# Ledger of designs, part 104: VHH binders against q9xw16

Target 1, 132 residues: q9xw16
Amino acid sequence: MSGWNAYIDTMTAAAPSIKRCAIVGAADGSVWARTEADNVFKASEEELKTFVALFNDVTQVPAKGADIEGVHYVVPRTEESLIFGKKENTGFFAVKTKSAVLIAVYEGPNEVAAQVRKAVESMQTYLNNAGY
Key: E = the ipSAE of ESMFold2; O = the ipSAE of OpenDDE; V2 = 0.75 times the mean of E and O plus 0.25 times the DockQ between their complexes.

## First folded at step 8 (VHH)

Design sa4 (framework vhh_6fv0_2; at its last look DockQ between E and O 0.79; V2 from the best seeds 0.00; counts 0 for: pae E 2.4 > 2)
Fold by OpenDDE, look of step 10:
Structure sa4 (fold): chain B 132 residues (1-132), chain A 119 residues (1-119)
Amino acid sequence: as target 1 above (132 residues)
Amino acid sequence: QVQLQESGGGLVQPGGSLRLSCAASGFTFSDYWMYWVRQAPEKGLEWVSTINTGGGSTYYKDSVKGRFTVSRDNAKNTLYLQMNSLKPEDAAQYYCARGLPPPRSGDYRGQGTQVTVSS
């Protein structure tokens, strides 16, 4: 267990609706840590490489959507360091830090999205302040 | 040099309480989220609890919710874990840890303190 695994567990604990999480390198999508056991984050390295590259031009992402774990999500809008997607009663929030991308996949009604966003953005802010 | 030193472990009966402390030095304690992990015999290291810089946000493993409370005193560079209603399955070596090691790698932890729960 690495320190990043603790942050995965922290994100998972932040909201019951969060089912799977990953912390990956912003440059190459390499996995630093991810949820395992019963809720394995299943995105491939190739997929993650493609995903993190979306942050190079977030303005185009709403038109294309985003794929995570082989699932295609509609992306209603993006921010400079934020990509979020929706598919039925599921979705994801992905935030970019200086060196990482935090991904949280959640399940539930739209009302749970705010809590998920808060969780990932809280960690985003912390990591950025710490230089990560 | 980053240093963490846990204390407060011991032997208690089921239902008993312990309060763990972690003395931190070698870094600006108040700038970091801190967390507790534990390792029971023949089990892997598992996350227990996290607390943010100011102490306003705390997170817990499901199995310890309602029984454990993490807190911190930034003025004393000390992290705490109040453990109530202890169960045999809580027995483990407990470590305080600071995240944000070199990218994609481990963390800073102390030597740990042993918690034993037995009747």
Scores: ipSAE 0.890, ipTM 0.936, lowest interface PAE 0.5, mean pLDDT 94
Fold by ESMFold2, look of step 8:
Structure sa4 (fold): chain B 132 residues (1-132), chain A 119 residues (1-119)
Amino acid sequence: as target 1 above (132 residues)
Amino acid sequence: QVQLQESGGGLVQPGGSLRLSCAASGFTFSDYWMYWVRQAPEKGLEWVSTINTGGGSTYYKDSVKGRFTVSRDNAKNTLYLQMNSLKPEDAAQYYCARGLPPPRSGDYRGQGTQVTVSS
């Protein structure tokens, strides 16, 4: 198993509303680790390559939205290294580090979004401080 | 070179306690999240617990939450796992592991310490 799989488990433990998540390479969307088994993160290689490229100019993303796992999300908000997507009772947070993009797909009411954001940002900070 | 050495395993009865230690060297221990994983016979590695660099945030697999406590002493380069109310399902080889392995690679972990739970 990839040594990064422990971080997938750590994020899902930090925010139980996370249903699926992944750590992917920022340059090409290659999967370093993801939720597996009954909760497989199913985004295609093509989707992930397109998705990580959104971070090249996050200011354009609200007008376009974003696709993950074949689902189109509206993107009401971005920050320099963060994209928030929403669709009905589901959403995602994605954050970019120097080398990776962390993606967490969650379900639940709006109040759980803060837990999800905190979980991915904690990992983002750690990876950035380590040069990843 | 990264070196991790687990100790403190042994044989205990159900309901008993053990304290595992993990001695770290070859890297700046305080810069890394650390985690415990375990492997039971004929099963893959299973994540148990994670602790951040300073020890202020800890995370647990649901089945051990409330029974296990992860901690670290950065001055001694040592990670700990206090295991209380042990159950037969906890029997496994336990490994400590350093965060941030090479992408798509196995983790940096030691040789492990055996925990056996039986009467």
Scores: ipSAE 0.660, ipTM 0.866, lowest interface PAE 1.6, mean pLDDT 91
ESMFold2 (binder alone), look of step 8: mean pLDDT 86; pTM 0.874
OpenDDE, look of step 8: ipSAE 0.568; ipTM 0.812
ESMFold2, look of step 10: ipSAE 0.458; ipTM 0.771
ESMFold2 (binder alone), look of step 10: mean pLDDT 86; pTM 0.867

Design ta1 (framework vhh_6fv0_2; at its last look DockQ between E and O 0.91; V2 from the best seeds 0.79)
Fold by ESMFold2, look of step 8:
Structure ta1 (fold): chain B 132 residues (1-132), chain A 119 residues (1-119)
Amino acid sequence: as target 1 above (132 residues)
Amino acid sequence: QVQLQESGGGLVQPGGSLRLSCAASGFTFSDYYMYWVRQAPEKGLEWVSTISSSGSRTYYKDSVKGRFTVSRDNAKNTLYLQMNSLKPEDAAQYYCAAELHDTGWPDYRGQGTQVTVSS
């Protein structure tokens, strides 16, 4: 099936260490697409609404961290449209586009995280250029 | 090749201050985000603060915000942590750490310096 699911497949193919990911609306956290089947992205609507609101001021995020899928992550730094999260051997990258937030949850050492960041930022660029 | 050497730890009473330094070599210090992390006995590593490569952005965990100040001198390849109003809960081995691979998390750390807070 074509549409937003193709973007999920593109990100996961670019960085196989992504275990779960989603594209959600930046205004409300509504799920536009996510990994399904054995790797269902399971954040609640309420959690996603809270999460996307962090992009209203990313400089405030490191003080308290962030929650996704019921997991609390340390956020040691942010960039204008990017939130990094870390919890032991797992982590996430989240980026904001004009209309969406892309969230990728990965497992592995820091070396693996670079692939995940590249994959998510490439999709961020593509969606922004497409007007999303 | 990459070396991070912390110094400035010691014994201090509650409410006191310490200034930690970290001498860096073996990489272009001014290109990288730097971090302070700490570890109390039989506990995991705990993130304390982050500073951007230029020093223009700083981040702190909530419990140290307002008491600790991270800074860097890129001409001297040195990272600093000024710790004021120290509490017993701040006692730990403090590590200087570098994010060498743009991952949002440090991937190299030094041997650490011990901070002990007791009366």
Scores: ipSAE 0.602, ipTM 0.812, lowest interface PAE 1.3, mean pLDDT 91
Fold by OpenDDE, look of step 8:
Structure ta1 (fold): chain B 132 residues (1-132), chain A 119 residues (1-119)
Amino acid sequence: as target 1 above (132 residues)
Amino acid sequence: QVQLQESGGGLVQPGGSLRLSCAASGFTFSDYYMYWVRQAPEKGLEWVSTISSSGSRTYYKDSVKGRFTVSRDNAKNTLYLQMNSLKPEDAAQYYCAAELHDTGWPDYRGQGTQVTVSS
């Protein structure tokens, strides 16, 4: 297991509603780590490349939404380094660090989303402080 | 308790305009993102617009951009949606909604106000 896999485990442990999770390169969407086995993060390289590029101008994302794993999510708003996605009882949080994008896809009512955000942002802070 | 009460809906012809209002109470209105969402018959809840607590940031779904304008008066605890150039596909029950937990999605919404667009 790579060091990045440990961060996946940390996020998924912190927020049980996370179903799939990935850490990808902010520049090109290359997968550094992802959930595996029964919870494989399935986004293609091309999709991830497109997704991480959304952070170049997050203000444009709400109008068009965002796609992850072939699923289209509405994005009602964004923050500087944070993209939210919602679709029925699912959603995602994606945060950008210095060099990475952390993506967590979760299932459940909106109440569980707060914990997911906290987990992802906590990791964001940690990685940023570590220089990543 | 959180209360949101929409008003201003009605029947208009295509190309017409409506201005929806939402009276909020039971929470510090000025601290929270507010939303407009809508639901047409046999369709799911659809996000329409979001406005930040101060009103400085607004977001719109692509299909309403340029036609709808969200605004708020925090002194009056009121949310607005100016809808211009209305289309038949805009017909729906429109709901005012509040995001109280910073999840990127509203937690509470009102009973809604009906918007009908027909010739």
Scores: ipSAE 0.891, ipTM 0.944, lowest interface PAE 0.5, mean pLDDT 96
ESMFold2 (binder alone), look of step 8: mean pLDDT 84; pTM 0.844

Design ta10 (framework vhh_7pa5_2; at its last look DockQ between E and O 0.94; V2 from the best seeds 0.78)
Fold by OpenDDE, look of step 8:
Structure ta10 (fold): chain B 132 residues (1-132), chain A 119 residues (1-119)
Amino acid sequence: as target 1 above (132 residues)
Amino acid sequence: QVQLVESGGGMVQPGGSLRLSCAASGFTFDDYYMYWVRRAPGKGPEWVSTISSSGSRTYYADSVKGRFTISRDNAKNTLYLQMNSLKPEDTALYYCAAELHDTGWPDYWGQGTQVTVSS
C-alpha cells in the first residue's frame, strides 16, 4: 500500500462522488490500495481477479455486465482500457494502466459521473506516464 | 432543446417483430452515442442496446443479443431498433436515449414507446 494510498486520496479528492476506490494489480487483482474506514472498498480477491480479467476483452463485457463488491452493474459500452458500469444512482469507472486497474465506485445522479471519469482517467494518465 | 421522440411500438404476438424509430433533434445527433433502454411493468430501467456516433460499434444486453439490432441514420437524425423473435418478457416501454456527456450512460431520454408482446 503505502504510496499508493496517496493516489486513492487524489482521486477521491478530485471527485467527491466517489464512495469507494481501489488500485489493484492488473494481472491478478491484488489490492495495492483502497479506501478504508467508513468507505472501505469491499471487493474480494476472487472478485477482483475476475474483474481485472475483463480487460482481456472489453468488448465482451457489455453483454454480461460487471460485478464489483457483490453488486452487478450494467455496462452499456466499453472503451479501450475503460470499463464503466451503472446501477440506479450508482456506477463505477475502471481504467487499466500498464500494471494496475483503478476502480472508482460513485454514488449520485449521472451528472456527477463525468467528474469521476475525469478523476480516474487523470490518474490513469499519470500512472502510465510514471511507468505503472 | 434536446428532443427524442420514439415511435413504432405496438402489440405483437410472440415471435413477431417490431421496428422502433427515434427522431432526434436539438443536438448534434451524429456526435453521440445513442441508447435504447426499456422499462417493464414493476421493474427498473433495463439497458437494451448502445450504438456509437458513427454506428461502427454496437452493444447489446445479453437478453436481446441476436434478436435486436440497433442502427442509426445520421443523415435523418434517426435511431432504430429492429426487434425480432419478440418474447413476452420484452414487453416494456422502450426509451430512446442520448449520451451527451461521455459517462457511459444516457443523459437525455424520450417519452418512450410501448411494446407489448402477448399471445
Scores: ipSAE 0.898, ipTM 0.949, lowest interface PAE 0.5, mean pLDDT 96
Fold by ESMFold2, look of step 8:
Structure ta10 (fold): chain B 132 residues (1-132), chain A 119 residues (1-119)
Amino acid sequence: as target 1 above (132 residues)
Amino acid sequence: QVQLVESGGGMVQPGGSLRLSCAASGFTFDDYYMYWVRRAPGKGPEWVSTISSSGSRTYYADSVKGRFTISRDNAKNTLYLQMNSLKPEDTALYYCAAELHDTGWPDYWGQGTQVTVSS
C-alpha cells in the first residue's frame, strides 16, 4: 500500500497542523497508510476495528465519545460520514469514504481545526470519486 | 459583535431543577450549532450538550443524559438547558457556546452562569 502514502503526504501538506494521520479500511480498520518516522500513527488494529465500526451509526457516538491511539476524545456532534473529537488542545477528524476511513489527529486552537477538516474532506471527496 | 449571555443559575438542593437561558446576538442564531459546556471548580471544561441549528438533533454527555434537556427558540434567539434531578457533581459554571466556523467544537463563549448544588 506504498501508493497510498502519497495521500497521507497530500493531507499533511494541506494542513500542517495535522500531527498524525492514517487511511484505514472501513470494514476492518486495516492500515492502508499512515504517518511514519517521527510522527507514527500508533493505533492498534483492534482499536481501529472498533473505531471504524462507529460509522455504522454515528448518532450514537456523542454519548460515549471515541478512542484513538489510546486517547479518549469527547465527540460533541457528528455528521453522516464525519466524526470529530476533542481533548484539550488536540483533536481529530475522521471521515468515511466508500471503502476507507481517513483519520487526522491535530494539535492547536479551533482556528487550526478548520484547515484540518477541509484537508480530510477534500481527500474524502477525491477518494469517493475514484471509487474508494 | 457576537454576544452570548447566560442566565438562570443559582443555588439548589440535590434533586432540584433549574432552567438556564442564553440570549444570543450578533450572528444569525438559527444557522449554527449551539452548546452547553460547564467548568467545575478546579477542573477543565466539560461538554454537556449540543443542539443542531434547527433543533432537530440533540446530543448529551453520558453524565447528564436523561436529566438535562437542551432546546432552542430560534424566533427569540435563545438557547435553553432544563436541568432536572440535579446532583452535587453538577455544580459548575455553565457556558453557552456557539460553533461559528464549523470546527466541530464551539469557538465563541459566554461568560457563564453559576449553578451550585448543595449536598
Scores: ipSAE 0.566, ipTM 0.812, lowest interface PAE 1.5, mean pLDDT 91
ESMFold2 (binder alone), look of step 8: mean pLDDT 89; pTM 0.892

Design ta11 (framework vhh_6fv0_2; at its last look DockQ between E and O 0.91; V2 from the best seeds 0.79)
Fold by ESMFold2, look of step 8:
Structure ta11 (fold): chain B 132 residues (1-132), chain A 119 residues (1-119)
Amino acid sequence: as target 1 above (132 residues)
Amino acid sequence: QVQLQESGGGLVQPGGSLRLSCAASGFTFDDYYMYWVRQAPEKGLEWVSTISSSGSRTYYDDSVKGRFTVSRDNAKNTLYLQMNSLKPEDAAQYYCAAELHDTGWPDYRGQGTQVTVSS
């Protein structure tokens, strides 16, 4: 329960539609924590390095979208520290903190997406305030 | 009572141009990101373009970049799509759509307008 995995539990409890999530290093995509067991977040090291680099210029992301766990998502717009994507009845929200990127993959209609966004942004704020 | 009314579709030859319009009512138009999405027969909805609430930022799918231009006139509550160099693969029902709930995806759309590109 200690360490970074408690923060995974906090996000999934706040937004039950989150199926998988992770906290990864913003510089290299290294996994600090992730959902495990039956909900394993399965992005590869190479994919995560590519993904976190998208935050170097979020305005370029919509042209080509983004890949997480081998799934290609459409990204119709971004915000300064937020990339979100959609594929069919699934999607993701990803936010950047000082040192990390928080990634949450959810399933459900667009109505649940607001709950996921709130959970991820609340953790973004917490980690930024803690220096991460 | 949100309403989006598309117009300007029609039949065009490959290489031709069309300008789509979308009249919006029932919400504060200049507060919201607006979108063009399209659907070809037996396909799902495809994202085409996004424009920020002020019109200062625009985004395009790679398949239309350089050929399509999205714009808006907030004084007239109207969204536009200028479509140039049209290709057969652009043929679709085109929908004006709004993102009313800040989720990064449009959650309301109009009835659409048909664009047909004949060889």
Scores: ipSAE 0.616, ipTM 0.826, lowest interface PAE 1.2, mean pLDDT 91
Fold by OpenDDE, look of step 8:
Structure ta11 (fold): chain B 132 residues (1-132), chain A 119 residues (1-119)
Amino acid sequence: as target 1 above (132 residues)
Amino acid sequence: QVQLQESGGGLVQPGGSLRLSCAASGFTFDDYYMYWVRQAPEKGLEWVSTISSSGSRTYYDDSVKGRFTVSRDNAKNTLYLQMNSLKPEDAAQYYCAAELHDTGWPDYRGQGTQVTVSS
């Protein structure tokens, strides 16, 4: 297991509602680590390349939403370095670090989303401080 | 308790306009993002618009962008949705909603107000 896989494990442990997650390169969407086995993060390289490019101008994302793993999510708002997504009882949080994008896809009512956000943002902070 | 009460819905012809209002109470209105969402028959809940606590940031679904304008009067604890150039596909129950937990999605919504668009 790579060092990046440990960060996947940390996020999924911190937020059990996370079903799939990935750490990808902010520049090109290359996968550095992702959930595997029964919870494989399935976004294609092309899709991830498009997704990470959304962070070039997050203000434009809400109008058209975002796609992850072939699923279209509405994005009701964005923050700097943070993209939200919602679809029925699922959603995602994507945060950008200095060099990476962390994507966590979760399932459950909106009440569980707070914990997911916290997990992802905590990792964001950690990685930023570490220079990543 | 959080209370949201929508008003202003009605029947309009295509191309017409409506202005929805939402009276909020039971929470610190000016601290929170507010939302408009809608639900048409046989469809799921659809996001329409979001406005930041101060009103400085607004977001719109592409389907309503350029036609709808969200605003708020924090002194009156009121949310608004100006709906211009209404289309038949805009017909829905419109709900005012509040995001209380910073999750990128509203947690509470009102009973809604019906918007019908028909010639």
Scores: ipSAE 0.893, ipTM 0.945, lowest interface PAE 0.5, mean pLDDT 96
ESMFold2 (binder alone), look of step 8: mean pLDDT 84; pTM 0.837

Design ta12 (framework vhh_6fv0_2; at its last look DockQ between E and O 0.95; V2 from the best seeds 0.76)
Fold by ESMFold2, look of step 8:
Structure ta12 (fold): chain B 132 residues (1-132), chain A 119 residues (1-119)
Amino acid sequence: as target 1 above (132 residues)
Amino acid sequence: QVQLQESGGGLVQPGGSLRLSCAASGFTFDDYYMYWVRQAPEKGLEWVSTISSSGSRTYYKDSVKGRFTVSRDNAKNTLYLQMNSLKPEDAAQYYCAADLHDTGWPDYRGQGTQVTVSS
């Protein structure tokens, strides 16, 4: 798992409003890296397996929303490899790469949330170009 | 200045139909996803429906799917919500909304139009 933690650091540095994030395997939701210490990303492996499977057809997600860390989020739309979730003042962005799903949970207004989206999409592009 | 003006609300019996309209100005309407959200008294804001900028994709919360139809006319800068088979639980203030920050959640909404369903 050498170096995956550095990608966590890169995303949290790029968007300080990220409260927790993780990189998980796209096939099974296995955790490759996550925020630790006082901001532990706490989703269970069973929840993550269910979550990454949503990317098999993102068009079906808005009807029922999505769950992360035991929190239910409204998903008012999706994009090909991107799921957005919102609950009150918090939300998440999740993007799929060739091998992984990047998940970032944030708190803040829409202009700050836009920074979170940019951070995760930049990492998505980087990992895809690297073959991941 | 961004303006969203909803209209078409009113009183309807259960099982009835209503068509909401939203006139938009002050931004390039056909560049953005548009949303319908609603709020019942003393309740939080609830997402209802989303439509893509071209109108090619539509999304609905599960409880309204098959009863409500969102559409848009980009030539007239107008968003619509056709509501059929209305239920008491659909009664709310309905808002037209836009996501100007491209985050997936709308950050601007109009004044709203009231939908009342009573038997």
Scores: ipSAE 0.556, ipTM 0.798, lowest interface PAE 1.7, mean pLDDT 90
Fold by OpenDDE, look of step 8:
Structure ta12 (fold): chain B 132 residues (1-132), chain A 119 residues (1-119)
Amino acid sequence: as target 1 above (132 residues)
Amino acid sequence: QVQLQESGGGLVQPGGSLRLSCAASGFTFDDYYMYWVRQAPEKGLEWVSTISSSGSRTYYKDSVKGRFTVSRDNAKNTLYLQMNSLKPEDAAQYYCAADLHDTGWPDYRGQGTQVTVSS
């Protein structure tokens, strides 16, 4: 699992606005890696299980939003394998790979969100190509 | 520069209808998701609806589903929001907004149009 920490580091390095992020199993929400220490990703296992299940039908997510780390985010739209939410000056991007869900919670104006999306989607592409 | 100009707001009774319009300019309208958001007194900005660039995808907050319909005419660079069965809790300043950064959240919005629902 330590290898997955490298991917956390890659995403956070690519997008400094990412405050917390995690790589979790797409099937059950089990945490494979996450930011630690001062930026510990705090979502519970049960919450993550619920969250990853949102990808079963992303079209339904906007109506009700999504919860991460006990925080409710508005989700104005979704894409296939992509859920992104917003709350005030924070938001998240969550992308689904073949076997994982990458979640990045960021803080800042919407301008910085573009960089976060790029970072997460780049990792998504990389992991997909790697078979994960 | 990006310009969004809302219109169509007004005073209606509960159960009434309004059709909002938004004239867009200063960007390639048909390339972007468009949004309706609203802000009621003493409340924060609230997302209402989203429509994809082509109009093929639409999204609504749960409380407006079945009552509101978002649409767009890309030839006219215009966004619409048909609001039926209006409720007092729908009263707000309504804004047209554009997702220019493709981040899932609107970046720019107009000056808004006021919707009041009162008997």
Scores: ipSAE 0.837, ipTM 0.919, lowest interface PAE 0.5, mean pLDDT 95
ESMFold2 (binder alone), look of step 8: mean pLDDT 86; pTM 0.852

Design ta2 (framework vhh_6fv0_2; at its last look DockQ between E and O 0.95; V2 from the best seeds 0.85)
Fold by OpenDDE, look of step 8:
Structure ta2 (fold): chain B 132 residues (1-132), chain A 119 residues (1-119)
Amino acid sequence: as target 1 above (132 residues)
Amino acid sequence: QVQLQESGGGLVQPGGSLRLSCAASGFTFDDYYMYWVRQAPEKGLEWVSTISSSGSRTYYKDSVKGRFTVSRDNAKNTLYLQMNSLKPEDAAQYYCAAETHDTGWPDYRGQGTQVTVSS
């Protein structure tokens, strides 16, 4: 799905601290687009299936955390359509749209994390408005 | 200038209780998520609990659920952590922390208060 790659590029351009990101189906975790090459998003299909299912009840996620690309992140809180995790100087933002989950893994302090959230949520808004 | 000052730590026996307090100043306390985090010797900083600005939402790591209760008094600019049924593995320096960037992680924390659990 080459069209979805453009959205990956948009997010990574908006937040340079994003190291890897993916757009996956909200229903099954199928990968629609992801960063490639040196920044390949490495989560398995099974892992993504489990991950997107976290959005079925985000309130339960903080207690257990979340795994992406074989890495366990603490999740100190969640929002309705947003899961964010932290691990040392890394973290992720995952937002749910009507049909997709956008996942952005980043490196850096919270100062840069704010920009990542903004980028991902902007894309979330755009895709929602577009019906996705 | 964000300032956070923890208190209430001490030595307790397993099964005992402590109530930590955190006095906040230098920012609009009631606008921000507040956190408790802890650090035990030879371990990294560990998230313990989060509470929303109004106190309506609380989150806990699994190992402290049912034993710890986070609360806040926004009129007093104070954060609390009631710790019951304390275990040796709860021993750590406990820090009050504020999330000021809306990133799901705190940005500032105090000097901490020591919690020791020993028989």
Scores: ipSAE 0.887, ipTM 0.942, lowest interface PAE 0.5, mean pLDDT 96
Fold by ESMFold2, look of step 8:
Structure ta2 (fold): chain B 132 residues (1-132), chain A 119 residues (1-119)
Amino acid sequence: as target 1 above (132 residues)
Amino acid sequence: QVQLQESGGGLVQPGGSLRLSCAASGFTFDDYYMYWVRQAPEKGLEWVSTISSSGSRTYYKDSVKGRFTVSRDNAKNTLYLQMNSLKPEDAAQYYCAAETHDTGWPDYRGQGTQVTVSS
């Protein structure tokens, strides 16, 4: 999975309100790339394995929400390849590709959140078209 | 201009029922996911339920599942929440809300209607 860090840079450049993000394996939650330095994406291996398994049936997620980086988010609805959650002025978008899950954590109002969704889904489309 | 007007709140005893309504105007109601959210005194806003634009998909917070039913009548531009088996912890101001940015969280809400559950 060479060059995965470049995709992290692409997403953060497209939506600067992304505070942290990662690309993880859809089967096991293994980290392929993540934001580093002062904005380290710090979810544990166990948490990520649990999180990516939510994509096995996204319709079950809203009942109890989802946890990322030890933070609990409410998930009021989902879409087939998208789980997105909210906590106060922060939130996340997570999308599934053939092989990966892209996770972006952001702060800001709904206009900002819409930009984050667009950035993450553009990358989802790109990776799916590339066979990932 | 978007307008959402909730009604149907009131006082009930534990185990009772209420039906909330929300009249919507100023937008194409059929195009949007709609929400019920609630707020108890000195608490943050709490998500309760979501319904898709057609009404074909509904979602509930675990604590209300099986007791509350969200529905909509797109011909009347009206959202409903049937609340059965009410508990003291359900007491709150209930708001109808609309999602307009595809972010999984509502952007607009009404003034709310009060639900009080007491002995």
Scores: ipSAE 0.736, ipTM 0.878, lowest interface PAE 0.9, mean pLDDT 92
ESMFold2 (binder alone), look of step 8: mean pLDDT 82; pTM 0.817

